# Designs tried in a protein design chat: VHH binders against q9p7j3. Part 7

Target 1, 174 residues: q9p7j3
Amino acid sequence: MILPLFPETQVHVFVYENVSNCAAIHEQLISQNPIYDYAFLDAATILYKKQVYSAIIRALEDRRDEQMKTKTIHSEVILSLSPKTEISSAFRQFSMTKKSKNIVVVKIDSKLTEEEEFERLDKLVEGNRVEFSDEELQKLIDFKVLKKNYKLDPSTLENPLASILSSIALRGYS
Key: E = the ipSAE of ESMFold2; O = the ipSAE of OpenDDE; V2 = 0.75 times the mean of E and O plus 0.25 times the DockQ between their complexes.

## First folded at step 1 (VHH)

Design b20 (framework vhh_5c3l_4; at its last look DockQ between E and O 0.08; V2 from the best seeds 0.00; counts 0 for: pae E 13.2 > 2, placed apart)
Fold by OpenDDE, second read of step 2:
Structure b20 (fold): chain B 174 residues (1-174), chain A 120 residues (1-120)
Amino acid sequence: as target 1 above (174 residues)
Amino acid sequence: QVQLQESGGGLVQPGGSLRLSCAASGFTFSDYYMSWVRQAPGKGLEVVSDINSGGGSTTYADSVKGRFTISRDNAKNTLYLQMNSLKPEDTAVYYCARGSEWDYTEQDYRGPGTQVTVSS
């Protein structure tokens, strides 16, 4: 996928459910294995495609503007998902953990087709690929976690997407 | 073993300043992100500030932006937190914590903490 505002950057997003090896993946991420150069998100924290895309766009904007706070564009995606500015908070909120069962995987700057990237990633993730859609994401979301991460209240829950996108876009602004 | 030891806390009046230090040992300090976290009475653990391994990137909680500055001296294996314009709501036990972008497990490496009390 090519983002309109970033035509030179190819992005792929994959969703896996019932992943059995998140702990193993996490170990590879800790060890900074370059084969695992993706953003691994806990699907329990993701409700919308636009949430993911907004975070990707924010990360790309940060990179463009030389304002990245994290080491990699993928880690910046994780940071960008959070309304908090702290890196550690963002990762605790949104990153895949050893206990995760469902994940969203983002690849930025891919040189491969979506199918080729999937074949590559499928060797790393032991789970079932599902469609990257709001419908599938809604099946995997933990609303308690979502509400906590974005401090959603009854008023913002009427339009949670708007609130989430605002949080992502306006992170660091007060 | 990983060891972290905070110092520099104390009692200060509102508007005052403190400088916290954290002495690290038992690991390659320069390879890790470091954080300051705090816990106020009756509240949960709150991240105050993060700094990457090289010190070139820092983040702050909104509540402390413009007032606190995190820094590190990798040669001395020491983390710092300069706290200016302190407020009563900054009262908490402050912990130095080791971390990395992907190394956030249930067990965080933290020091015993240092008490910061802001009161008139």
Scores: ipSAE 0.297, ipTM 0.676, lowest interface PAE 1.4, mean pLDDT 92
Fold by ESMFold2-Fast, scan of step 1:
Structure b20 (fold): chain B 174 residues (1-174), chain A 120 residues (1-120)
Amino acid sequence: as target 1 above (174 residues)
Amino acid sequence: QVQLQESGGGLVQPGGSLRLSCAASGFTFSDYYMSWVRQAPGKGLEVVSDINSGGGSTTYADSVKGRFTISRDNAKNTLYLQMNSLKPEDTAVYYCARGSEWDYTEQDYRGPGTQVTVSS
């Protein structure tokens, strides 16, 4: 994907369901293995494509403005999903854990095509790839997790898109 | 380059007190969970205490609850461990550690450690 404000930045997003090796992947992420330089998100936290894109745009803005708080652009995407700027809270809320079953994987600045990245990821992730679409994401979301992460009340939970996007966009101002 | 340097260890009598310090550099200290980890002779690593980035949330191992207090000074990039009512079983090398972004209960960096010896 090409972003209008960042036309030279390549972005690929992949969704996997029924992943059996999340614990092994998590160990590689803790050890800082460069092969695993992706944003690994728990799909239980992602409801919309626009949610992921908003976080990517914010991370790219922070990199452009020399305001990144994390060590990589992929870690910055995870931080950018959170309405707060505390790194540990954002990772606890949104990142893949040893117990995750469904994941969303983001790659920024790839030198590879989407198909080449998929072939690479397919060797790392033991699960079923599904389309990156609102329909597929809505099958994987945990609404209790979403409510806690964005502090949604019952009145907004039925149509939370605007509240989620505002939380991501206004991070750092309020 | 991430650096963590412990100080304040030493020899102390049972029932005594020590305060450990850890000087951090090479990263934004105020953005990370920090922990104190210890290793007694011939034993594995034990996480003694964790503290969140802002300092308002702390946890302690059952072995040290009520006796040890973790704190931090983000303006000085320094982590502390106040150790009271020390016991011979507290004898260990104490390490300052930075929590991993992916899981704060796992450490991605540790200092070289400082020796604490409690003699009976």
Scores: ipSAE 0.072, ipTM 0.526, lowest interface PAE 5.0, mean pLDDT 88
Fold by ESMFold2, look of step 5:
Parts: C-alpha cells; structure tokens; sequence
Structure b20 (fold): chain B 174 residues (1-174), chain A 120 residues (1-120)
C-alpha cells in the first residue's frame, strides 16, 4: 500500500470536462511557464482513480530511488501511465493536447489545501470541474484509446483494471 | 535543417566570467524553449538552465543558481548564458539545445558544443 510510503507528500487530483482552452494551456506547457507546473492528462485515457494513483506512486518511488527519467515529478507521472519506457510516446498517448476536451490534472508536493489549489487551477482552466471518481471518469474515457494504449484484448476489456495496474507496476525500465 | 552553433567558450581562471552564445537557424526560434546542457569529462549530460520562448521564465540547476544567467534575443535568434564566479567544477562542454515541441520535457536538437575550462 502506497499511503505508508508517502504520508508527507500532498497530492491533489482534479477533473475538468468541456475545457475550452486546452490549446492555450498547451502553449504554456511548451513554453515551460512555471505557474502551469501540473500534470495535464487527457481524460480520454483515464478510466480509474487507481490508474492515476498507481502512476503517482510509481513516479514518487522513482523520485525516492533517484531513478526519474523526466525533468519534473509531474512529467514523470505522465511517463508512469505508459506500459512503455519511451518518454515521447507516453506524452503522445496520455498528455493533454490542443484538441483535448476533458482533462485530469495532478498536483504533487502541493503546499495548499485542495480548495486553495482548486482556486489557483480554476484561474488557468476554462471548463467544468467534476468529481475525481470512477463514475465520472467512465463518462469521459474513450475505450478505443484505452484498449490501444494498454493492448487490451476483448476478454479483459470488461474489467481491465488488473491488467492496467500490472502494466504500470511492471514497466521494464531501470 | 535545424542548426545550433555555440561560441564563447575558453580557458578562464576560477572566479572569472564567460558569456556563451548560441546562433540558431532553420526553425522559428521564438516558438521554442531553449536549454543549456553541459557534459563534464566522463560524465553524463546535465541540464544547466532553461528559458521559455518569450524569455520571461527561467530555471537553473542548483549547482549554478545565483552564478549563471540564461537569456535570449528573439530578434537575433540567439541564446545566451552569462557565467559568473566560475569554479573548476564548471569545466565541461556546453551545448545549446532546443526544447521538443511534442515532448516538452525533452530537448530534440543540440549543437556541437563549446569547451569551457576553469583552472588555476
């Protein structure tokens, strides 16, 4: 269980639907503007809360063990969602793009309460906040994208959680 | 074809200063964040500093913070690194690198580099 390992690291996760300014946010990410230091994920790729938490845990473990492959903890979360080790493909598959409509936003090492962090983030994202829950995530997922990203076959698609979590936990990079 | 060409390296005494320049061509310089990356003898690459496309946001490795200043002149397609209070540990080949448009955590092109040697 992850909670005993990282009790001092404050993490917040937000979900927005119907985001109208993903292109503007993407430009700020490309420009490395530090006020946008979050992981911005395309919600079409996220079906479960545990999918996100497993990627966060993997990124934090890699930071603890000095095995991070990317520049920031937030970019490491994006890499950690991928079953593959190539950074560019992980970003192409999971990161928010200019064309994204729904997003999941992760903040690690926050010094703010959830509502304080939301107030800051809400100034940056033009969309509707929804609950971070499996119920809301399943409304936003694209199952064709999920199947492709994790190579799920028809027999596992109805309950793919274990396959996805195994892919994140067992990814073969040192 | 993307081209990056560093200049301004050389031999300098500890405590001295150097200003590195990087001439960029073959792409729209003002659309990209830029980095200085260095490689000390026998070591891997270390990102020294980044600057966003507009020049208003910068980052530095802990080892150089307060001593080095990254800047850019988008009208001249030139990236700069002002290096003050140089230490022997700063001895390395310094590379100008362009940030990836698709993978904003990576650099996709770098120049041939310029040698900086800090010795008594």
Amino acid sequence: as target 1 above (174 residues)
Amino acid sequence: QVQLQESGGGLVQPGGSLRLSCAASGFTFSDYYMSWVRQAPGKGLEVVSDINSGGGSTTYADSVKGRFTISRDNAKNTLYLQMNSLKPEDTAVYYCARGSEWDYTEQDYRGPGTQVTVSS
Scores: ipSAE 0.000, ipTM 0.182, lowest interface PAE 13.2, mean pLDDT 85
ESMFold2 (binder alone), look of step 5: mean pLDDT 89; pTM 0.904
OpenDDE, look of step 5: ipSAE 0.259; ipTM 0.623

Design b21 (framework vhh_5c3l_4)
Fold by ESMFold2-Fast, scan of step 1:
Structure b21 (fold): chain B 174 residues (1-174), chain A 120 residues (1-120)
Amino acid sequence: as target 1 above (174 residues)
Amino acid sequence: QVQLQESGGGLVQPGGSLRLSCAASGFTFSDYYMSWVRQAPGKGLEVVSDINSGGGSTTYADSVKGRFTISRDNAKNTLYLQMNSLKPEDTAVYYCAADTYEGFDSEDIRGPGTQVTVSS
């Protein structure tokens, strides 16, 4: 994907369902293995494509403005999904866990094409690749997790998009 | 082989200042997000401040904002915490930590700590 405000930044987003090796991937992420330099998100936390894009844009804005709070741009994407500026809380809320079954994977600044990244990720992730679409994401979401992460009340649960995007865009202060 | 070693702690009077240092070895220091974490007597661990790999982005706990400054020197593999206007409530063991993917309470690399006591 090409972002209008960041035209030289390559962004790829991948969705995998029925992943059997999340525990192995999680250990690689904790050990900071550079082969796994991606944002690995639990799909239970993602309802819309716009949710992911908003977090990516916020992370890129923070990098441009020299306001990143995390080690990597991919960690900054995870932080940017959270309505709070607390790094550990954001990772607990949105990052893949050993028990995750479905994941969303974000790559920023790839030196590889989208197809080459697919080939690389398919070797790291033991699961079924599906299209990055609102329809596929809505099959994988956990509404209890979504409600807790964004503090949604009953009146916003039926149409939460605006609330989620506002939370990402207005997260604390830079 | 990975090691973090804190220094600079001691006894100071309220209103005083201390500068803590953390010497890192056995890993690529410039790739790691670094934190200062403290544990006061009878309390749990509190993340005091953190700094990204390049040093351009920092955060602080509300309890220390405006009084403490975190910085790093990647050429010297050293992390610093400048502590000003110290209060008795700042009495704690201070630990240097390298933040892994999940943040501090994952399997972070941590030093043995340095004691800071603020008392008259």
Scores: ipSAE 0.006, ipTM 0.186, lowest interface PAE 10.1, mean pLDDT 82

Design b22 (framework vhh_5c3l_4)
Fold by ESMFold2-Fast, scan of step 1:
Structure b22 (fold): chain B 174 residues (1-174), chain A 121 residues (1-121)
Amino acid sequence: as target 1 above (174 residues)
Amino acid sequence: QVQLQESGGGLVQPGGSLRLSCAASGFTFSDYYMSWVRQAPGKGLEVVSDINSGGGSTTYADSVKGRFTISRDNAKNTLYLQMNSLKPEDTAVYYCAKDLEWGYSDTFDYRGPGTQVTVSS
C-alpha cells in the first residue's frame, strides 16, 4: 500500500492465524537474524487496520524528522503503537511472544513485491494467511489486552477507535 | 562493558520513603531511555517508570503514579527513583534497566542485579 503522506514508501501488512512456530520465530528475532526484519505483532493487540497504519505513519514521521528512538523502522512501528515512549514496555505490550497464536507482520521499504513477500513469509511462518481487514482482526483481538494497553474504561471500550488513534498520534505528548 | 548498579533499597514501614540510585557505566548514558522495573516474589517484571534521554519526559505505572518520581543526572551517569507513601504491595526487587534495542528479548537490553525493597510493619 502507498500512504498519501509517504507516497514513495512501500508498506505491506500480513495477518496469520493459528501459527504453530512462534517460539522458533521469537528465537530468530532475539538473535537479530536479518531475514526476520519485519515488525512482528501479537494480533491479540490489534483491533483495526487504522491502528496499524497510524503507528506506521508515526514511525515514518519520526524517521523523516530524524527523531527515531529505536534502531530500525520496524522497531519504531512497535514503539509507535504504544501510548508510552518506553521501548521495553511497547514490545511487551504489542510484539509477538513465544506463546502467540495469531500475528500481524509489517514490512516497510520492501525490496520485494507483495507477492514475493507472501512467498518469503509463508516459508518463515507456519500458519494460515488471512486478509488484513477489520473483520479478520476483530476475530483475533483480546479485549482485556486492548483495555490494558490503551487504558480504556468501559465507556470507551464500546467504541475505542478514536481513543486508540489519539494515543498513537499523541505518543510522547500526553 | 555495560554495567548498572542499583542501591538504596531496604526495610521501611508503610507510608515511608526510600530513594533508589542506579550508577551506569560502559555506554553513553545520556543517549538512552532508562527505566525502573520491579519484580515481586513469584510475579513477573513490572515497568514502574521510564525517563527519556534528556530527562524532560517521564511515564509511570498506574500503581505508583503520584507517589514515585523518576529523575536522572546525565553529568553523573546516575538514575534515581524517589519513592513516597510506600505500600506493602511495593515490596519487590527493583532493577535499573537500559531500554531494549530491537526489543523482542524477554529480558531488558541490560539491567543491574537489583536492590530489595521491603515494606512491612
Scores: ipSAE 0.052, ipTM 0.417, lowest interface PAE 4.3, mean pLDDT 84
Fold by OpenDDE, second read of step 2:
Structure b22 (fold): chain B 174 residues (1-174), chain A 121 residues (1-121)
Amino acid sequence: as target 1 above (174 residues)
Amino acid sequence: QVQLQESGGGLVQPGGSLRLSCAASGFTFSDYYMSWVRQAPGKGLEVVSDINSGGGSTTYADSVKGRFTISRDNAKNTLYLQMNSLKPEDTAVYYCAKDLEWGYSDTFDYRGPGTQVTVSS
């Protein structure tokens, strides 16, 4: 996909459920294996497509403005999901862990079609691909984790998307 | 520039103990999670343990639970790994790593050169 304000940057997002090799993937990320050049998110922390897109956009804006706080665009996506400024906190909140079962995978600056990228990624992830949609994400969400990550309360839970997007946009100002 | 330097490795007999240290510089040590990782000959990199910035939360690989203890002294910018009841399968190069900060490059930029731990009779 192409984002309107970043026409030169191709982005792909994939969702996997019942992933059996998150621990192995995690090890490869720690070792900084270039083959695993993606943002791997824990799906338990993602409720909306717009949540992911907002993080991607913020990361791209940070890169554009030379204000990235992390080393890579993909790590910046993870940071951008968080209302907190601390990188380690953001990763603990949103990044795939060894114990994750469902994941959202983001690729920035892809040179491949979505299908080609999927074929590549499918060699790395042992799980079932599902549609990147709010409906599918809502099946994978852990609301306890979501509420914790964004400090949602009964009032904000009436419109959690607005609260989440505000948190992303106003990181560092709360 | 982030710099990490491990020390304390060596040769020990099975059942023995070692205490690894990692001197950190070039970043605000107290703001980051830290990890110990190891690599045995012919095997991939394995995360051994991690610790949060404040030191109040730790995790361990199943293979080392109950035997290894990770800790940190933020005033000294130092990370520690107490290794007790060592086994031959613990033989590896042990690396100190700045946690949750990865770049997808050919080299690992946020770990030390490593210290050799050999457990053998």
Scores: ipSAE 0.007, ipTM 0.259, lowest interface PAE 10.4, mean pLDDT 91

Design b23 (framework vhh_5c3l_4)
Fold by ESMFold2-Fast, scan of step 1:
Structure b23 (fold): chain B 174 residues (1-174), chain A 121 residues (1-121)
Amino acid sequence: as target 1 above (174 residues)
Amino acid sequence: QVQLQESGGGLVQPGGSLRLSCAASGFTFSDYYMSWVRQAPGKGLEVVSDINSGGGSTTYADSVKGRFTISRDNAKNTLYLQMNSLKPEDTAVYYCATSYDEPWGDESDYRGPGTQVTVSS
């Protein structure tokens, strides 16, 4: 994907359903294995493509402005999904766990093509790749998790997009 | 070989102040985000404050914002927490930790043995 404010930044986003090896992937993330340098998100927390894009843009803005709160751009994407700036809270809310079944994987600054990243991820993730689309994401979302993570009330839950995007853009200042 | 050692805890009256220190060794301290986390009796862990590697970006839990100040001295490999206007609710064991700066959240961290802070008359 090409971002208007960051046209030379390579961004790839992949969605996998029915992943059987989340526990093994999680162990590699704990070990800080550089092969797994991606943002691994629990798809239960992602409702819209724009939600992921907004977090990526915010992370890139923070990197440009030397305001990153985490050590890697991929960790900054996970933080940027959260309406608060607490690092541990953001990871508990949005990152993949051993019990995850469906995941969204983000790669920034890849020197590989999308097809080459797919080949690499296919060796790491034991699941079914699906299209990164609002339609596919809406099949994987957990609305209870979404409501809790973004503090949505009944008046916003029916059309939460604006509230989610505002929370991502204005985190730490609300 | 990573080691974090807290100090500066103790007994203090409500409204008092304490300064906690954390001495770090076994890693390049200046490359790591650092946190103060606490555990009150019978409760879970609460992240109190985070600070980035350079010291220019900080966050605070709502419960301590305006009263606590996190800082670091990279030349001395030391993390600090200045605690002002202490309340009985601040009574807890305070831990120095590397930031939960990984996609898995809180499952992998380095944490010190903790220092007890007791706020009572």
Scores: ipSAE 0.000, ipTM 0.174, lowest interface PAE 12.2, mean pLDDT 82

Design b24 (framework vhh_5c3l_4)
Fold by ESMFold2-Fast, scan of step 1:
Structure b24 (fold): chain B 174 residues (1-174), chain A 121 residues (1-121)
Amino acid sequence: as target 1 above (174 residues)
Amino acid sequence: QVQLQESGGGLVQPGGSLRLSCAASGFTFSDYYMSWVRQAPGKGLEVVSDINSGGGSTTYADSVKGRFTISRDNAKNTLYLQMNSLKPEDTAVYYCAREDSGFYLDEGDHRGPGTQVTVSS
């Protein structure tokens, strides 16, 4: 995908369901294995494609403006999903854990084609790839987790898109 | 092997100040985000403050904002925490931690052994 404000930045997003090796992936992330340089998100926290893209855009803006609070662009994407500026809270809220079952994987600044990244990730992730679409994401979301992460009341939970996007865009100001 | 060693803890009266230091070795210190984490008696771990690799970006827990200041000296491979206006509630073991993958960390990963801070009269 190509973003209008960042046309030279390559962005790939992959969704996997029924992942059986999240504990092994988590160990690789802790050990900083460069093969695993992606943002690994728990799909229970992601409802819309626009939610992911808004976080990516915010992370790229923070990198451009020399305002990144985390070590890598991929960790900055995870932070950017959170309505708060607290790094540890954002990771507890949105990142993959050893107990995750469905994941969203983001790659920024890939030196590989989308097909090559697909082949590479299929070797790392023991699960079923599904389309990155609102329909597929709606099957994997946990609305209790979403409500807690974005502090949604019952009235906004039925159609939360605008509230979620506002929370990401206004992070630190609300 | 990653090594982190805290120092500077001790007993201090309410309203007093302490400066904690963390000596880092076994990795390129200037490439990593660093944090201070604490654990009070009978409570869970709390991330107190984070600092980016270059030292230009910092965050603080609401409980310490305005009272604590995190800083680093990359030439000396040292992380600091300046603690002012200390309260009894700040009594805890303070740990220096290397931030790997933005807190994809299990409890206890890449932290020093800790330094005890006790705020009491």
Scores: ipSAE 0.020, ipTM 0.276, lowest interface PAE 5.0, mean pLDDT 84

Design b25 (framework vhh_5c3l_4)
Fold by ESMFold2-Fast, scan of step 1:
Structure b25 (fold): chain B 174 residues (1-174), chain A 122 residues (1-122)
Amino acid sequence: as target 1 above (174 residues)
Amino acid sequence: QVQLQESGGGLVQPGGSLRLSCAASGFTFSDYYMSWVRQAPGKGLEVVSDINSGGGSTTYADSVKGRFTISRDNAKNTLYLQMNSLKPEDTAVYYCAAGEYSDWPGEEYDVRGPGTQVTVSS
């Protein structure tokens, strides 16, 4: 995908379901293995493609403006999904865990094509690739998790897109 | 020489309480973010709680919210963790860690202590 404000930035987003090795991946992330330099998200937290793209745009804006709060652009994507500017909370809310079963993986500034990144990730992730689409994401979402992460009431939960995007865009502002 | 030394671990029954302490030396304690990090046998590191240099800002892992309280005494160069309503799942070695706040739970810190064992009897 080409981002209007960042047309030279290479962005790839991958979705895997039925992942069996999340515990092993999580250990590599904690040890900061550079091979795993991606944003690994729990698919239970992602309902829309626009949710992911909004977080990516916010992270890229923070990098452009020299205002990143985290150590890497991929960590900044995870932070940017959260309505609060609190790193530990954002990672607990949105990042994959040892018990995750479905994941969304974001790569920014890749020098590889989408197909080459898929080949690389398929060696790291033991799961089934699915299309990055709203239809596939809606099969993997946990609405209880979404409600907690974005503080949604029952009326907002029926059509949460605008509320989610507003939370991402207005993070740090009243 | 930077050193951290944990104490206060032990065997406790489910529902019990423990208070962990970490004595810091060899650096300006009041300048550092401090964390309690734990590791169960065969598992990765989990950041349990963080506290900023002044003590006014704290965070907690969802697994311990409402049960654990982190605090610090900069005059005594000591970090504390009050653990209430302990569960078998809290069984782990608990480490005191100093350094910049890490993005990932359990991401590297500048220095860690040798750890103190907490065992919650089933």
Scores: ipSAE 0.014, ipTM 0.239, lowest interface PAE 7.7, mean pLDDT 82

Design b26 (framework vhh_5c3l_4)
Fold by ESMFold2-Fast, scan of step 1:
Structure b26 (fold): chain B 174 residues (1-174), chain A 122 residues (1-122)
Amino acid sequence: as target 1 above (174 residues)
Amino acid sequence: QVQLQESGGGLVQPGGSLRLSCAASGFTFSDYYMSWVRQAPGKGLEVVSDINSGGGSTTYADSVKGRFTISRDNAKNTLYLQMNSLKPEDTAVYYCAKEYDLGTFEDSGQYRGPGTQVTVSS
C-alpha cells in the first residue's frame, strides 16, 4: 500500500486466522530475532482496516518528527494503537501473545514485494491467511478487549470507529 | 535463560523515599526497553514506568508522575526506580519486566522478577 503522506514508504498488512504456533513466534519476538521484524498484533484488538492504517500513519508521523518512543518503526505501530503513551501497556494491550489464535502482521519499509513477504510470512506462521478487510476483522475481534483498550462506554460501543481513530490520532501525555 | 531480581523494598513512612533495583541477566540488557510494574493488595497489575534501551526516553503512569524516576545502568545490567513522596496508595509488590512482557502476568512470568514488597504506612 502507498500512503499519500508517505509515498516512499512500503506498507504491507497480513491477517492470519487459526494460528497454531503463536507460542513459538512469541519466543522469537522476545529474543528479537531479526527474521521476525514485523508488528505482530492480536486480531482480538483490531476491528477496522482504518484502525491499523491510523496507527501506521501516526507511527510514520512520529518517525518524521523525530518523536519515536520505541526502538523500531514496528514497535511504534504497536504503541500508536494505544490511547496512552506508555510502551509496556500498549504492548500488553495490542501485541500477539502465546495464547493468541488470530493475528494481524504489519511490515513497513520492506525491500520485498507484497508477494515475497507473503511467501516469507507463510513459512513463519502456521495458520490460514485471510483478506485484510473489515469483514474478516469483524470475525476475529473481541469486543470486551476492544472496550477495555479504548475505554469505550455504552454510548460509543455501537459505533466505535470515530472514538478509536480519535484516540490513535490525538494521543497525548497524561 | 532470562533472570530478573528486584531489591530495595521495605517499610517506609508517608512522604518518605525508597530506591528499587533490578539485576538482569540471561539477555542483552542494553537492547531492551524495561518496565516497572506493580500490584497492590486486591488490585490488578499497573504499569508504573517504562525506559528505552539507551535511557533517554521515559514514560510514567499518571499516579506516579513527578514523584518517581526510572533509570538504568547498562554497564551493570541494572534497572532502578527512585520513589519519592511515597503515599499509602503506593503500597504494592513491585516487579521489573522486559519490553516484550506481552499479555497477563501468567503469560510473562518467566520475564518478570519475583518482586519486592513496598509498604507505605505510619
Scores: ipSAE 0.012, ipTM 0.204, lowest interface PAE 8.9, mean pLDDT 82

Design b27 (framework vhh_5c3l_4)
Fold by ESMFold2-Fast, scan of step 1:
Structure b27 (fold): chain B 174 residues (1-174), chain A 118 residues (1-118)
Amino acid sequence: as target 1 above (174 residues)
Amino acid sequence: QVQLQESGGGLVQPGGSLRLSCAASGFTFSRYWMSWVRQAPGKGLEVVSDISTDSGYTTYADSVKGRFTISRDNAKNTLYLQMNSLKPEDTAVYYCAKDFLYPGEDYRGPGTQVTVSS
């Protein structure tokens, strides 16, 4: 996928459902195994493709402007999903856990083609890959989690897109 | 320059208690989430507990829930872990970590050894 503001940047996003080895993946992430250099998100927290893209764009803007708050671009994507600038809080809100069942995986600056990344990830993730689409994400979202993460009230929860995107774009400024 | 120094480990019998401390310097301690992380001999790294900036939120690994309590004193720049009902499986080096991420930040400090004899 090509981002208009960052056409030189390679971006791949993958969605897996019914993942059985999240605990094993989590151990690899904690040990900082370079094979697992991706942003691993809990799909329970992601409702729209635009939500993920907005976080990626914000992370790339922060990298361009030398304002990254975390050590890697993938960590910065996870931070950028949060309406706050508290790093550990953002990870607890959006990153996969040992008990996650459905995940969204983001790769930035890949040296591999999308097909090669599929082959690599399919060996690391014990689950079923589904299309990265609003339709598929809507099947995996947990609205209670979404409401808590973005502080949505009942009126906003019925059509939360604008509120979510505003929270991501204004992170650290409001 | 971030510095974290753990203390309070030692040898204890099963069912005993220990209190770990972590002295932090080189950053504004009150602005960051803090974690306790451990590594047992021959095993992987495990996040034991997390605490928010204001202590309003805490999380515990299933293996220690109900036995361990994390706390912090922002005025003293100190993080604590109260460990009760210790088991041989709790034997590990315990590390204090600032903004512990995956794959993110390296945790700092030499750690403190906790040994629970059977």
Scores: ipSAE 0.013, ipTM 0.228, lowest interface PAE 8.0, mean pLDDT 83

